# Ledger of designs, part 34: VH-VL binders against q10081

Target 1, 150 residues: q10081
Amino acid sequence: MSNLEFVYKYFNSLDVKELYDIYLLRTNVFVVEQKCAYPEVDEIDLKCGHLMLRNANGKLVAYARLIPEQQQTVRIGRVVVDPDERKNGYGRKLMLQALETSKQEFSSSKTFVLSSQEYAQPLYRSVGFKKCSDAYLEDGIPHVEMRLEL
Below, E stands for the ipSAE of ESMFold2; O stands for the ipSAE of OpenDDE; V2 stands for 0.75 times the mean of E and O plus 0.25 times the DockQ between their complexes.

## First folded at step 22 (VH-VL; framework fv_temelimab)

Design ko (at its last look DockQ between E and O 0.07; V2 from the best seeds 0.00; counts 0 for: pae E 9.1 > 2, placed apart)
Fold by ESMFold2, look of step 22:
Structure ko (fold): chain C 150 residues (1-150), chain A 121 residues (1-121), chain B 106 residues (1-106)
Amino acid sequence: as target 1 above (150 residues)
Amino acid sequence: QVQLVQSGAEVKKPGSSVKVSCKASGYTFTSYWMHWVRQAPGQGLEWIGEIDPSDSSTDYNQKFKGRATITADKSTSTAYMELSSLRSEDTAVYYCAREGSESSDTPFDYWGQGTLVTVSS
Amino acid sequence: QIQLTQSPSSLSASVGDRVTITCSASQHITSMYWYQQKPGKAPKAWIYGASELESGVPSRFSGSGSGTDYTLTISSLQPEDFATYYCQQYTSYPLTFGGGTKVEIK
């Protein structure tokens, strides 16, 4: 477990293999597993940071993107754990690292936000996020906004 | 290993109060929300309320607001639920339950053993 | 608040039978959770996300449903499945549970 590696890169610093791994993981979960035939790749990817968690074998086991927004806010999105690596606590580790990395890379950050699928709320609550909106649809799937203030 | 250990059974008179404790171990207490749920004899489960141990913020089922008080002591990793103005209808087993994480994704992945509170004259 | 109605409230079945219990919500919910409770014990997390089995739950259990109507199915009932099963929603406060379904082995 001490041999996990976090790698954070802005889009233009990703190499081809990193980009491939990210989109494979995101597409396999958000499109294939969730049976949501909606365009997964968007232009936000070009303007944000990409946080990768790799195991000792180099496998990408978890991923999130960090999107700086106005008003000292960072949005954490596309939070995903490889289906075969679930139940190892990687989602929580990823979220804790996302908060730490955001503080380092966006030093004025005060507020962290995310759009949670409703069933994923317990993960985000475990690291201090609180529900702050009514449910809404994103790509036909119910979501809620969650927020953490420093 | 996650454990939630509750205080022992209590027999109370109507009009009194009870305070049940729930000591957590095997995880970082302040990283997970704690809930209280009760079960009257032969009945189902009823949610009482929740607490975020990191900042002591709480939410209550409205039917218990004004009678239930949920607190947490970070130094002892212990959550408490106090119910006042007890009536016979409050006779139940009271459970603490931890809000789940990605590893289970259920709201209540670990439960205490339960505390029987009997309210009788 | 969201009312969850479980049906039946109790049932009796033979080892090997297929058992289905239902949980109907008074309004649309986004996910359903199930707990198993054996006599004298605290509930255990059993099914999450309507259809995902918790670790250690036998594969004879399954969950399904969406919207307002959800089911828990035991494909081949075993003696150790004697328990009460509860559904639960976390879509809206207050959090609510179904009334429970007691499963007895004939």
Scores: ipSAE 0.007, ipTM 0.587, lowest interface PAE 9.1, mean pLDDT 87
Fold by OpenDDE, look of step 22:
Structure ko (fold): chain C 150 residues (1-150), chain A 121 residues (1-121), chain B 106 residues (1-106)
Amino acid sequence: as target 1 above (150 residues)
Amino acid sequence: QVQLVQSGAEVKKPGSSVKVSCKASGYTFTSYWMHWVRQAPGQGLEWIGEIDPSDSSTDYNQKFKGRATITADKSTSTAYMELSSLRSEDTAVYYCAREGSESSDTPFDYWGQGTLVTVSS
Amino acid sequence: QIQLTQSPSSLSASVGDRVTITCSASQHITSMYWYQQKPGKAPKAWIYGASELESGVPSRFSGSGSGTDYTLTISSLQPEDFATYYCQQYTSYPLTFGGGTKVEIK
């Protein structure tokens, strides 16, 4: 049995501590670490699913949000691993669970898409995503669109 | 360079337990998950379980029904796999294998040399 | 669990031959990996992401596939290529391997 815990909740089901942990992690990484000032918290948070990975100590070590889109597509966003926990396992496990959770929550889902920062592509490639666009800037950071089709 | 060095061959009686070690070097031990995989003679590969050495989080193949226990000692950078209630069908070469990082697309990028465990009456 | 079926289980070929190994999954998988194993040695990472060669792997090797069907191809078999090849999925737990394909010298 795994000591890790995956929890998937929609916004209205998050407790205050969960929401705090999510926003703390996201802002520490996407805003502070990446030195990028942008509206990190957005209205999509209200409508999407939130996937949390906690370790044996209850610490939020990784997170992603699952955003259903048209044409049986699920966008995986805000993929983040705690800076102190950036090892080989959590990111990949998070993505695998994200795919599984998406299948459960969105039974008709066939396509998974995400916007990857260029340096993060290996994580997504490891679980089957393929680059499907040229590089573009998002909030001043180079990104590529990646896609996985089941 | 990354190295995984396993303990030596074991000969065990049915019903006993065996504990195989895997000493890691050449990288930060706590930054990579460690897996255990076995291979019966002339057979394929079978995944046993995994451990995060940083917090000793584990996951197991349910096939072993709790007989397998994977541990890690951060102070010695050593992972362990203990298999109890040994059966003849547990005779196999047991491998430790490091899971590649997110910057590497390979799941098992480095392997130990293997440890033969023979279970016989 | 996801079952991976390799075909053939073994084959005999000559140097210079084109060799194709297939791996079929019991359900759709998102990623496929291949390993090469020689007698008395541990498996070696060979192909990742279905089609990407590991560092040091000769270009005569290639991987392809999606969904449930994947293939490993050796365009021109060389002496050092005689080995057993395993496919592996990392789509869901428990992680599973194919039964292996032994490539033997004819």
Scores: ipSAE 0.208, ipTM 0.777, lowest interface PAE 2.3, mean pLDDT 93
ESMFold2 (binder alone), look of step 22: mean pLDDT 91; pTM 0.936

Design w1 (at its last fold request DockQ between E and O 0.70; V2 from the best seeds 0.73)
Fold by OpenDDE, look of step 23:
Structure w1 (fold): chain C 150 residues (1-150), chain A 121 residues (1-121), chain B 106 residues (1-106)
Amino acid sequence: as target 1 above (150 residues)
Amino acid sequence: QVQLVQSGAEVKKPGSSVKVSCKASGYTFTSYWMHWVRQAPGQGLEWIGEIDPSDSSTDYNQKFKGRATITADKSTSTAYMELSSLRSEDTAVYYCAREGYEFYDTPFDSWGQGTLVTVSS
Amino acid sequence: QIQLTQSPSSLSASVGDRVTITCSASQYITYMYWYQQKPGKAPKAWIYGASELESGVPSRFSGSGSGTDYTLTISSLQPEDFATYYCQQYTSYPLTFGGGTKVEIK
């Protein structure tokens, strides 16, 4: 793979194109592809960090947001890979980078948590996350809580 | 490349136990969950359980009611599936399968060649 | 557990035929996965995310669907396509497969 670039920014540092790309990708997957109508854009976007993975052409191929929580915990959310860019290892690359970026941005962080759609567990498990809850519905979609202790 | 090599065919009597092995190579064994799936002759696929080789945590299909035990040996990169109190209905080809790791990936991206376990009097 | 019902259980078709296999889930699932299995061989990952083809899968294959109903289609059946196809869900434990659809030569 050639010339992938990770960019991490907080909301106020995002330019219009970056914000556009993020919301386009998120809505195309979480709302349109998964046919789930919910308030995808929320107030957390204003407060969290935004991790973007772009390819050599500048296309946003993957994205996640990093949300600091109490007790040295970082929540990783809105993990998404462009449907046309799947099977390129971007998901795993994104998650590994998310962990590293979290350690850098939140130096005292030891715990990482996320709400995984059940089908997505393999990706998260591949980087060390483990299920730590029973299944529950979030916006009508089955989820599980996953945790990684480092 | 990823390769899963299973132990040979077994013939067992009812009430006995069988332990099938699955040796993994071509990847970091402890980084991916391993599953066991079986297929009775002429029938479909049935999920038995899974294991995290890194710490040997497991989850099982409750259908087996504790008869199935899945283990992993990190030193040899080998997963095991033991099935006790064997019944004729347990006659099947047993597969180990590595869990896919890419986003949206097929859950079982690599399979062993299968191990036939025949339970008969 | 989530039950997956495939239809038909078997079908006979000729080379060049359009083949459609359906998989119905007893409850909502996010994505459907498909495997191809040849006699005496382990299943092979075939379609992921309901509509994405695994590497090496010919473009004559396609997957579609959402919610509870999914479909695998072969636009023009080729000799190497005669096999059994299984759908599978990872939405809920225990993981489950459909009963399979055997595509036989007419």
Scores: ipSAE 0.683, ipTM 0.889, lowest interface PAE 0.8, mean pLDDT 95
Fold by ESMFold2, fold request of step 24:
Structure w1 (fold): chain C 150 residues (1-150), chain A 121 residues (1-121), chain B 106 residues (1-106)
Amino acid sequence: as target 1 above (150 residues)
Amino acid sequence: QVQLVQSGAEVKKPGSSVKVSCKASGYTFTSYWMHWVRQAPGQGLEWIGEIDPSDSSTDYNQKFKGRATITADKSTSTAYMELSSLRSEDTAVYYCAREGYEFYDTPFDSWGQGTLVTVSS
Amino acid sequence: QIQLTQSPSSLSASVGDRVTITCSASQYITYMYWYQQKPGKAPKAWIYGASELESGVPSRFSGSGSGTDYTLTISSLQPEDFATYYCQQYTSYPLTFGGGTKVEIK
């Protein structure tokens, strides 16, 4: 039985090793693997929660950030799974935990939103998100806004 | 064991309509989106549209909007694609394909056997 | 819509040959996918993420590429590899496929 552990911390509670792990995973996928040059590390990281999934060996296998917004809304972003850990259902597990953690940490939250690349829509559909915009470009790549309401 | 079983071959006249069925088994029908893709003889694959069986929301390739209607019946776990105002160039094998939701994986993880629709005058 | 152009459209090769199929996109693709289709059968998932083999795909297959140019390679062609191979994108709607490359055994 694999022993998976979710860890959630607001930015100011992250230690240096946690921050290193997060940025390594995010940049390796969003910049290097996807071949998309853009400032992946941004100031939003300073003002949000960071949700980490670690395996039994302590490896960071999946990550998302939780960004509180106005009108009882939480934005989920930077949803990523380590390339070597894919096809284990970790993307869906991460999204379900992101919803649960948001309810606990932002007790008034009622609406969840995200900006999805098209290829990722199937994951978000599986946890109840619905497309709520036409496609738009973000960093030159087509995206759609998706929403889930409790 | 996931299975998608489609209705049998159809021969149609120009100007008529065809409705192809796709019966799903071995999984929870409303948990996966369904797509329709066609393949004309000797040609490649062409995406027609998609449906969420849980609420019947759809999206279509603009090429088929106004002629294609995709529906789903939760009680029978069956998806349908209807194409109206048929023309000879609509002669093709029509496939239903299930969209898997494993992150990063290949989008269409299960396909029906295909339904040949022949439009001849 | 994103156009995917495969080359060659058809080829004939001997068992043991190295076969390379290309797929060129009209714009950036985040992740390219490949399907194998045998005569009279539906397509089958083959390669995801441009380079990752689906379960059960023989290791003689490989995928590579990024941006707009992608390849599928069979290092040593086997009789069971006779099929048509299609690339597919999910970067922009409508979803599109390449025109296919038919591989025949001499």
Scores: ipSAE 0.907, ipTM 0.941, lowest interface PAE 0.5, mean pLDDT 94
ESMFold2, look of step 22: ipSAE 0.847; ipTM 0.927
ESMFold2 (binder alone), look of step 22: mean pLDDT 91; pTM 0.941
OpenDDE, look of step 22: ipSAE 0.656; ipTM 0.883
ESMFold2, look of step 23: ipSAE 0.813; ipTM 0.919
ESMFold2 (binder alone), look of step 23: mean pLDDT 91; pTM 0.939
ESMFold2, fold request of step 24: ipSAE 0.897, 0.891; ipTM 0.936, 0.930
ESMFold2 (binder alone), fold request of step 24: mean pLDDT 91, 90, 91; pTM 0.932, 0.930, 0.937
OpenDDE, fold request of step 24: ipSAE 0.568, 0.567, 0.581; ipTM 0.866, 0.867, 0.870

Design w2 (at its last look DockQ between E and O 0.68; V2 from the best seeds 0.71)
Fold by ESMFold2, look of step 22:
Structure w2 (fold): chain C 150 residues (1-150), chain A 121 residues (1-121), chain B 106 residues (1-106)
Amino acid sequence: as target 1 above (150 residues)
Amino acid sequence: QVQLVQSGAEVKKPGSSVKVSCKASGYTFTSYWMHWVRQAPGQGLEWIGEIDPSDSSTDYNQKFKGRATITADKSTSTAYMELSSLRSEDTAVYYCAREGYEFYDTPFDYWGQGTLVTVSS
Amino acid sequence: QIQLTQSPSSLSASVGDRVTITCSASQHITYMYWYQQKPGKAPKAWIYGASELESGVPSRFSGSGSGTDYTLTISSLQPEDFATYYCQQYTSYPLTFGGGTKVEIK
């Protein structure tokens, strides 16, 4: 029942407040909450699309990045929901919008991929992703590759 | 309204098999993973394995691989766990547990009532 | 596999006491989860994420933790809190639980 707004921008179109909001949300969860020291901000951010979900107050409540790859593939990464906004279905809403935005922005896209921590697999499965690899370490944490084909 | 209703208690001899059922209602069965967890008397919880009911793909704790078989019947919204070559140490309460997909939430959001399996010679 | 060691395995406490239960992991855990189990009942989801309480869990409960060391605290123990508490990890397969901490009335 809240008024929600999705905003999608390529890096060069972000204003400084949007960039601040994105990095605050990402680092607060991936580095601070998850207690994982690693270079969370990377050069991929400069060359990808940034999908933001904002509530009626303008707060950034969820975020993902959309990375076009070869072979008509889009990689979805940095999927995150603000800790105070969890249990509102925003993770699933974000993923559904990520798929729709990717189809619109990358019209030849056929395949969607992501690297999932083990605990997060149920979210991605709920929008059609399937595990497609054995577990591997990324920044010392077990991950699996997941894929969705249109 | 989510319910997981398990089959009744079983008494089995060593070397036999048991098949426990878990009937789901109140949600879309194929949209959620189902897990099996057991608890020996006075002991902790032990994960047996999981199934994706949408495609029947499974994964097992190595301890039970070769003895446990987890299946799902989409038409009846029922998951099953069969444990073969039973030993007395397999005496336990066996639970089915649904894994929710709400991001960050506790993995096992709903549990069946448990099925006591007693293995005695 | 990731081992979760809970301490103590049991404790005896009076109503009103502050109770602290620990769970130590053999390696880094992204999120530690907690369940409460009453005798003869299935476990119930209790604490999720970093330290969030499930719906219906009293505010006297709290969770905290580092990468390998986690605690569940009851600030003022009530009669309905006498139960066994389990930690659980989902960082690596197989999924594992701690051995449990039984909280009993003294």
Scores: ipSAE 0.773, ipTM 0.909, lowest interface PAE 0.9, mean pLDDT 93
Fold by OpenDDE, look of step 22:
Structure w2 (fold): chain C 150 residues (1-150), chain A 121 residues (1-121), chain B 106 residues (1-106)
Amino acid sequence: as target 1 above (150 residues)
Amino acid sequence: QVQLVQSGAEVKKPGSSVKVSCKASGYTFTSYWMHWVRQAPGQGLEWIGEIDPSDSSTDYNQKFKGRATITADKSTSTAYMELSSLRSEDTAVYYCAREGYEFYDTPFDYWGQGTLVTVSS
Amino acid sequence: QIQLTQSPSSLSASVGDRVTITCSASQHITYMYWYQQKPGKAPKAWIYGASELESGVPSRFSGSGSGTDYTLTISSLQPEDFATYYCQQYTSYPLTFGGGTKVEIK
């Protein structure tokens, strides 16, 4: 296994390169790969935590947002793995770390939620999330709400 | 390595029930959902249902709702599919298949060898 | 449910031929998945994410498409490629497969 590094920062602590890497990865996947034009960069970025996974070369290979919500809930969003780095287990590693980081940053957190594109459910299910809503469209893409209680 | 080994062929009468087993090895059984898919002779693939072995939560194709029961035994790492009120059209090879977990991964990444269930009077 | 229509249902081809299989979805799907199945065997994962080859799949295979229309292509058919290919969607439940395309030797 290659040496991996998780880095968790809030927006104001991100340097220019980190922000660039995050937005590049998110845009390349959620906008370009998935052919979906939407306001990818939003105000939530300013308020949430940013979890980055980098490989030994310093490349951002995976990323997620951690968004604290009310009622001891943390929403995990913008979960993405670099297209060139897929099928290396980074998605699962990212999600497991996201849960751990959330527990550390938001000590009262008991519930984790996310909006999953329907095709992505297996990844989230692998770490314990379960569908808790009917399908709905988000930016024209089918999604389901998923929840994990810890 | 991941392996799914299914029980042997079954011959059943109409109206009876059949229970097919799928023993998993080579991975953490409770960490992956298990699916059941069948294939009638010379036909395509049809999804039956799924189970989370960790808590035995299930979901089914509505076509089989009420007739198919999917279960899992954590102690033996074995998933089961029981189909009741068997009909001739239920004659098929039944497969268990593990759900892939990687992003964009093929949903059914590993398959059992299949179990032929023949329903005839 | 999302219906997947494969075309053709069967085809005859010779070694070296270019083979194209299409899968059309009744509604928009994010990604298409493909399986290869040989007689008496379980399906094998073949293409994921519409265009990514599973480990061990020869580079002569390719997948493409978006929205409702997807394609599996074999650039130069080899003897071991004669099989039935199925497309599959995980966009919505119930999970569904295409009817399959049997690639036979001419």
Scores: ipSAE 0.659, ipTM 0.882, lowest interface PAE 0.7, mean pLDDT 95
ESMFold2 (binder alone), look of step 22: mean pLDDT 91; pTM 0.938

Design w3 (at its last look DockQ between E and O 0.58; V2 from the best seeds 0.61)
Fold by OpenDDE, look of step 22:
Structure w3 (fold): chain C 150 residues (1-150), chain A 121 residues (1-121), chain B 106 residues (1-106)
Amino acid sequence: as target 1 above (150 residues)
Amino acid sequence: QVQLVQSGAEVKKPGSSVKVSCKASGYTFTSYWMHWVRQAPGQGLEWIGEIDPSDSSTDYNQKFKGRATITADKSTSTAYMELSSLRSEDTAVYYCAREGYELYDTPFDYWGQGTLVTVSS
Amino acid sequence: QIQLTQSPSSLSASVGDRVTITCSASQHITYMYWYQQKPGKAPKAWIYGASELESGVPSRFSGSGSGTDYTLTISSLQPEDFATYYCQQYISYPLTFGGGTKVEIK
């Protein structure tokens, strides 16, 4: 269909517009849509990688952050697709790219983990993640831990 | 187009086993988890279990654990649900349902047409 | 397991009526999913993310709610809407459905 572009940057390399787009998308979904007031912007943003998916118009349609952890593990977080851009397969594209980008940026990484809200479990499962915990609350929202070993 | 075609109706005696098939087409079989859900006559929907066709990992409703066996054949893109030690209360329409993976998507995006399993003496 | 309680279990309504179905969860969930089922047919995905309509679902349908309480509303009931509606959760295993709400013609 339309041309898509993945851009991966660390915080210090983000320009003001990119940062704005990321925070706008995240807050609109995780705070407003999901009716959850929590510290959406956090210190992890300063240290992690930011994966952006933009369409041909330059619109940020999907986003995720890649967080390196100990023991050759990469945590994928803040996975989000713009409400107006859903049902286009961007979530899956994002996750596949997130895994590839992680392998490139963190060459020693073998384990991928994430905290999934219930609605997102099928997406993560589709790319190989499997639930590895019982449900727990995070900021009042039920989550499950998921893991992918590569 | 995505299609899930299930095997035909079954009539079984108590204590016997039944194996229902679900042939998938129109998509990559190993890229989607497959679920089994049943519905007793005039009743609601009950989740039985799930399978990852890519590696045949499964999870079951504890209610059926030990009696239900879900399998998948990648070569034929077919999922199976076998239920043993059948009881009259197992009489139901059994559905296979694909787990959609679009973010925010309804979990069961496509369903088989259902297979009636009747358990009677 | 998470219990989903639908209300009412059945209702009779006329074409043009406003119909409201509720689904109450035994614990907090982020999103609720809805299915429509007609006699002799498999359920069809109807509403996702609590408030988003699946493709092909008429705009007279709507979903709302948060926390433990969710609703499916038909603003003006049409002949093709007579069916049974089920809510469903995907937060924890075993996956569970509501008991269903049968919308019958008055």
Scores: ipSAE 0.542, ipTM 0.861, lowest interface PAE 1.2, mean pLDDT 94
Fold by ESMFold2, look of step 22:
Structure w3 (fold): chain C 150 residues (1-150), chain A 121 residues (1-121), chain B 106 residues (1-106)
Amino acid sequence: as target 1 above (150 residues)
Amino acid sequence: QVQLVQSGAEVKKPGSSVKVSCKASGYTFTSYWMHWVRQAPGQGLEWIGEIDPSDSSTDYNQKFKGRATITADKSTSTAYMELSSLRSEDTAVYYCAREGYELYDTPFDYWGQGTLVTVSS
Amino acid sequence: QIQLTQSPSSLSASVGDRVTITCSASQHITYMYWYQQKPGKAPKAWIYGASELESGVPSRFSGSGSGTDYTLTISSLQPEDFATYYCQQYISYPLTFGGGTKVEIK
């Protein structure tokens, strides 16, 4: 029984509790857990869509941001699952919903891209992404560009 | 239940080739990447390479590129690793290992029982 | 290629002892993984995300660390814990393992 709720909002439609929940989850994982001191909250957040997955108790369990780019392209970023909610398939559910929401919100989207740490590649491959670059450093950590074409 | 069952032990002469099989059951074979890892007697683990069974794309540790060939047969849910130009240093237990796609989880969630390959004059 | 250096390569300890093994990486690792291998058996997933126990792993095990230095600790060693433990990285290809730490009965 699914009691999960997806919520999608552009930045200016977020309420303060939603914004707090998003930044708490992102910084706890990307900065604290991963021990990467960098400006995790950036100006892209002001101009993109925010996809939230909440459980029946209202807890934010997974999140991604959806960034429209040139050439009918959407970039998916900040893909994260709450540490206490892992191993429940939420990463894949989030990615599938991110693709669906992007098609709905960014009309004529044909190309989806993301920058992945290597450990996350299996998730993205499971929904159809393929590696399309050699490894490069981002904030000192190896990443690869991955792409899905419709 | 997920199972990876490998072919039996092999004794090979230097310069020959060996092909080890890994039959998967209990899951959708094409939804998960398969890896090969070896362990020489008394030694640690060494990654050989990987395959995506859905499209047969592969990647190899450069140490084995040109000697190792990883393939998959969707119809039998079986992955293979062939190692050519065998040397005594290739004597090892060869494992297949499945890579899960659950974010953050341990990469190799299920392993085959191992196949001992002995390279002997 | 990322080198993972485990220390010690082997150790001898008594049941009930606190055991700590280390894994030092040649560069920053986002998540370290650990496997347990018993003689004659395939490795088994043990710790993920540097500190999270796989299902069925006893609570006497713990993982910690960040950056380049990671540890696996057994708070009170039990007979079934005598095995070899391997760390593993997945931050860059080729995927690499530490050399292993063999935990033996003293």
Scores: ipSAE 0.703, ipTM 0.883, lowest interface PAE 1.1, mean pLDDT 92
ESMFold2 (binder alone), look of step 22: mean pLDDT 91; pTM 0.936

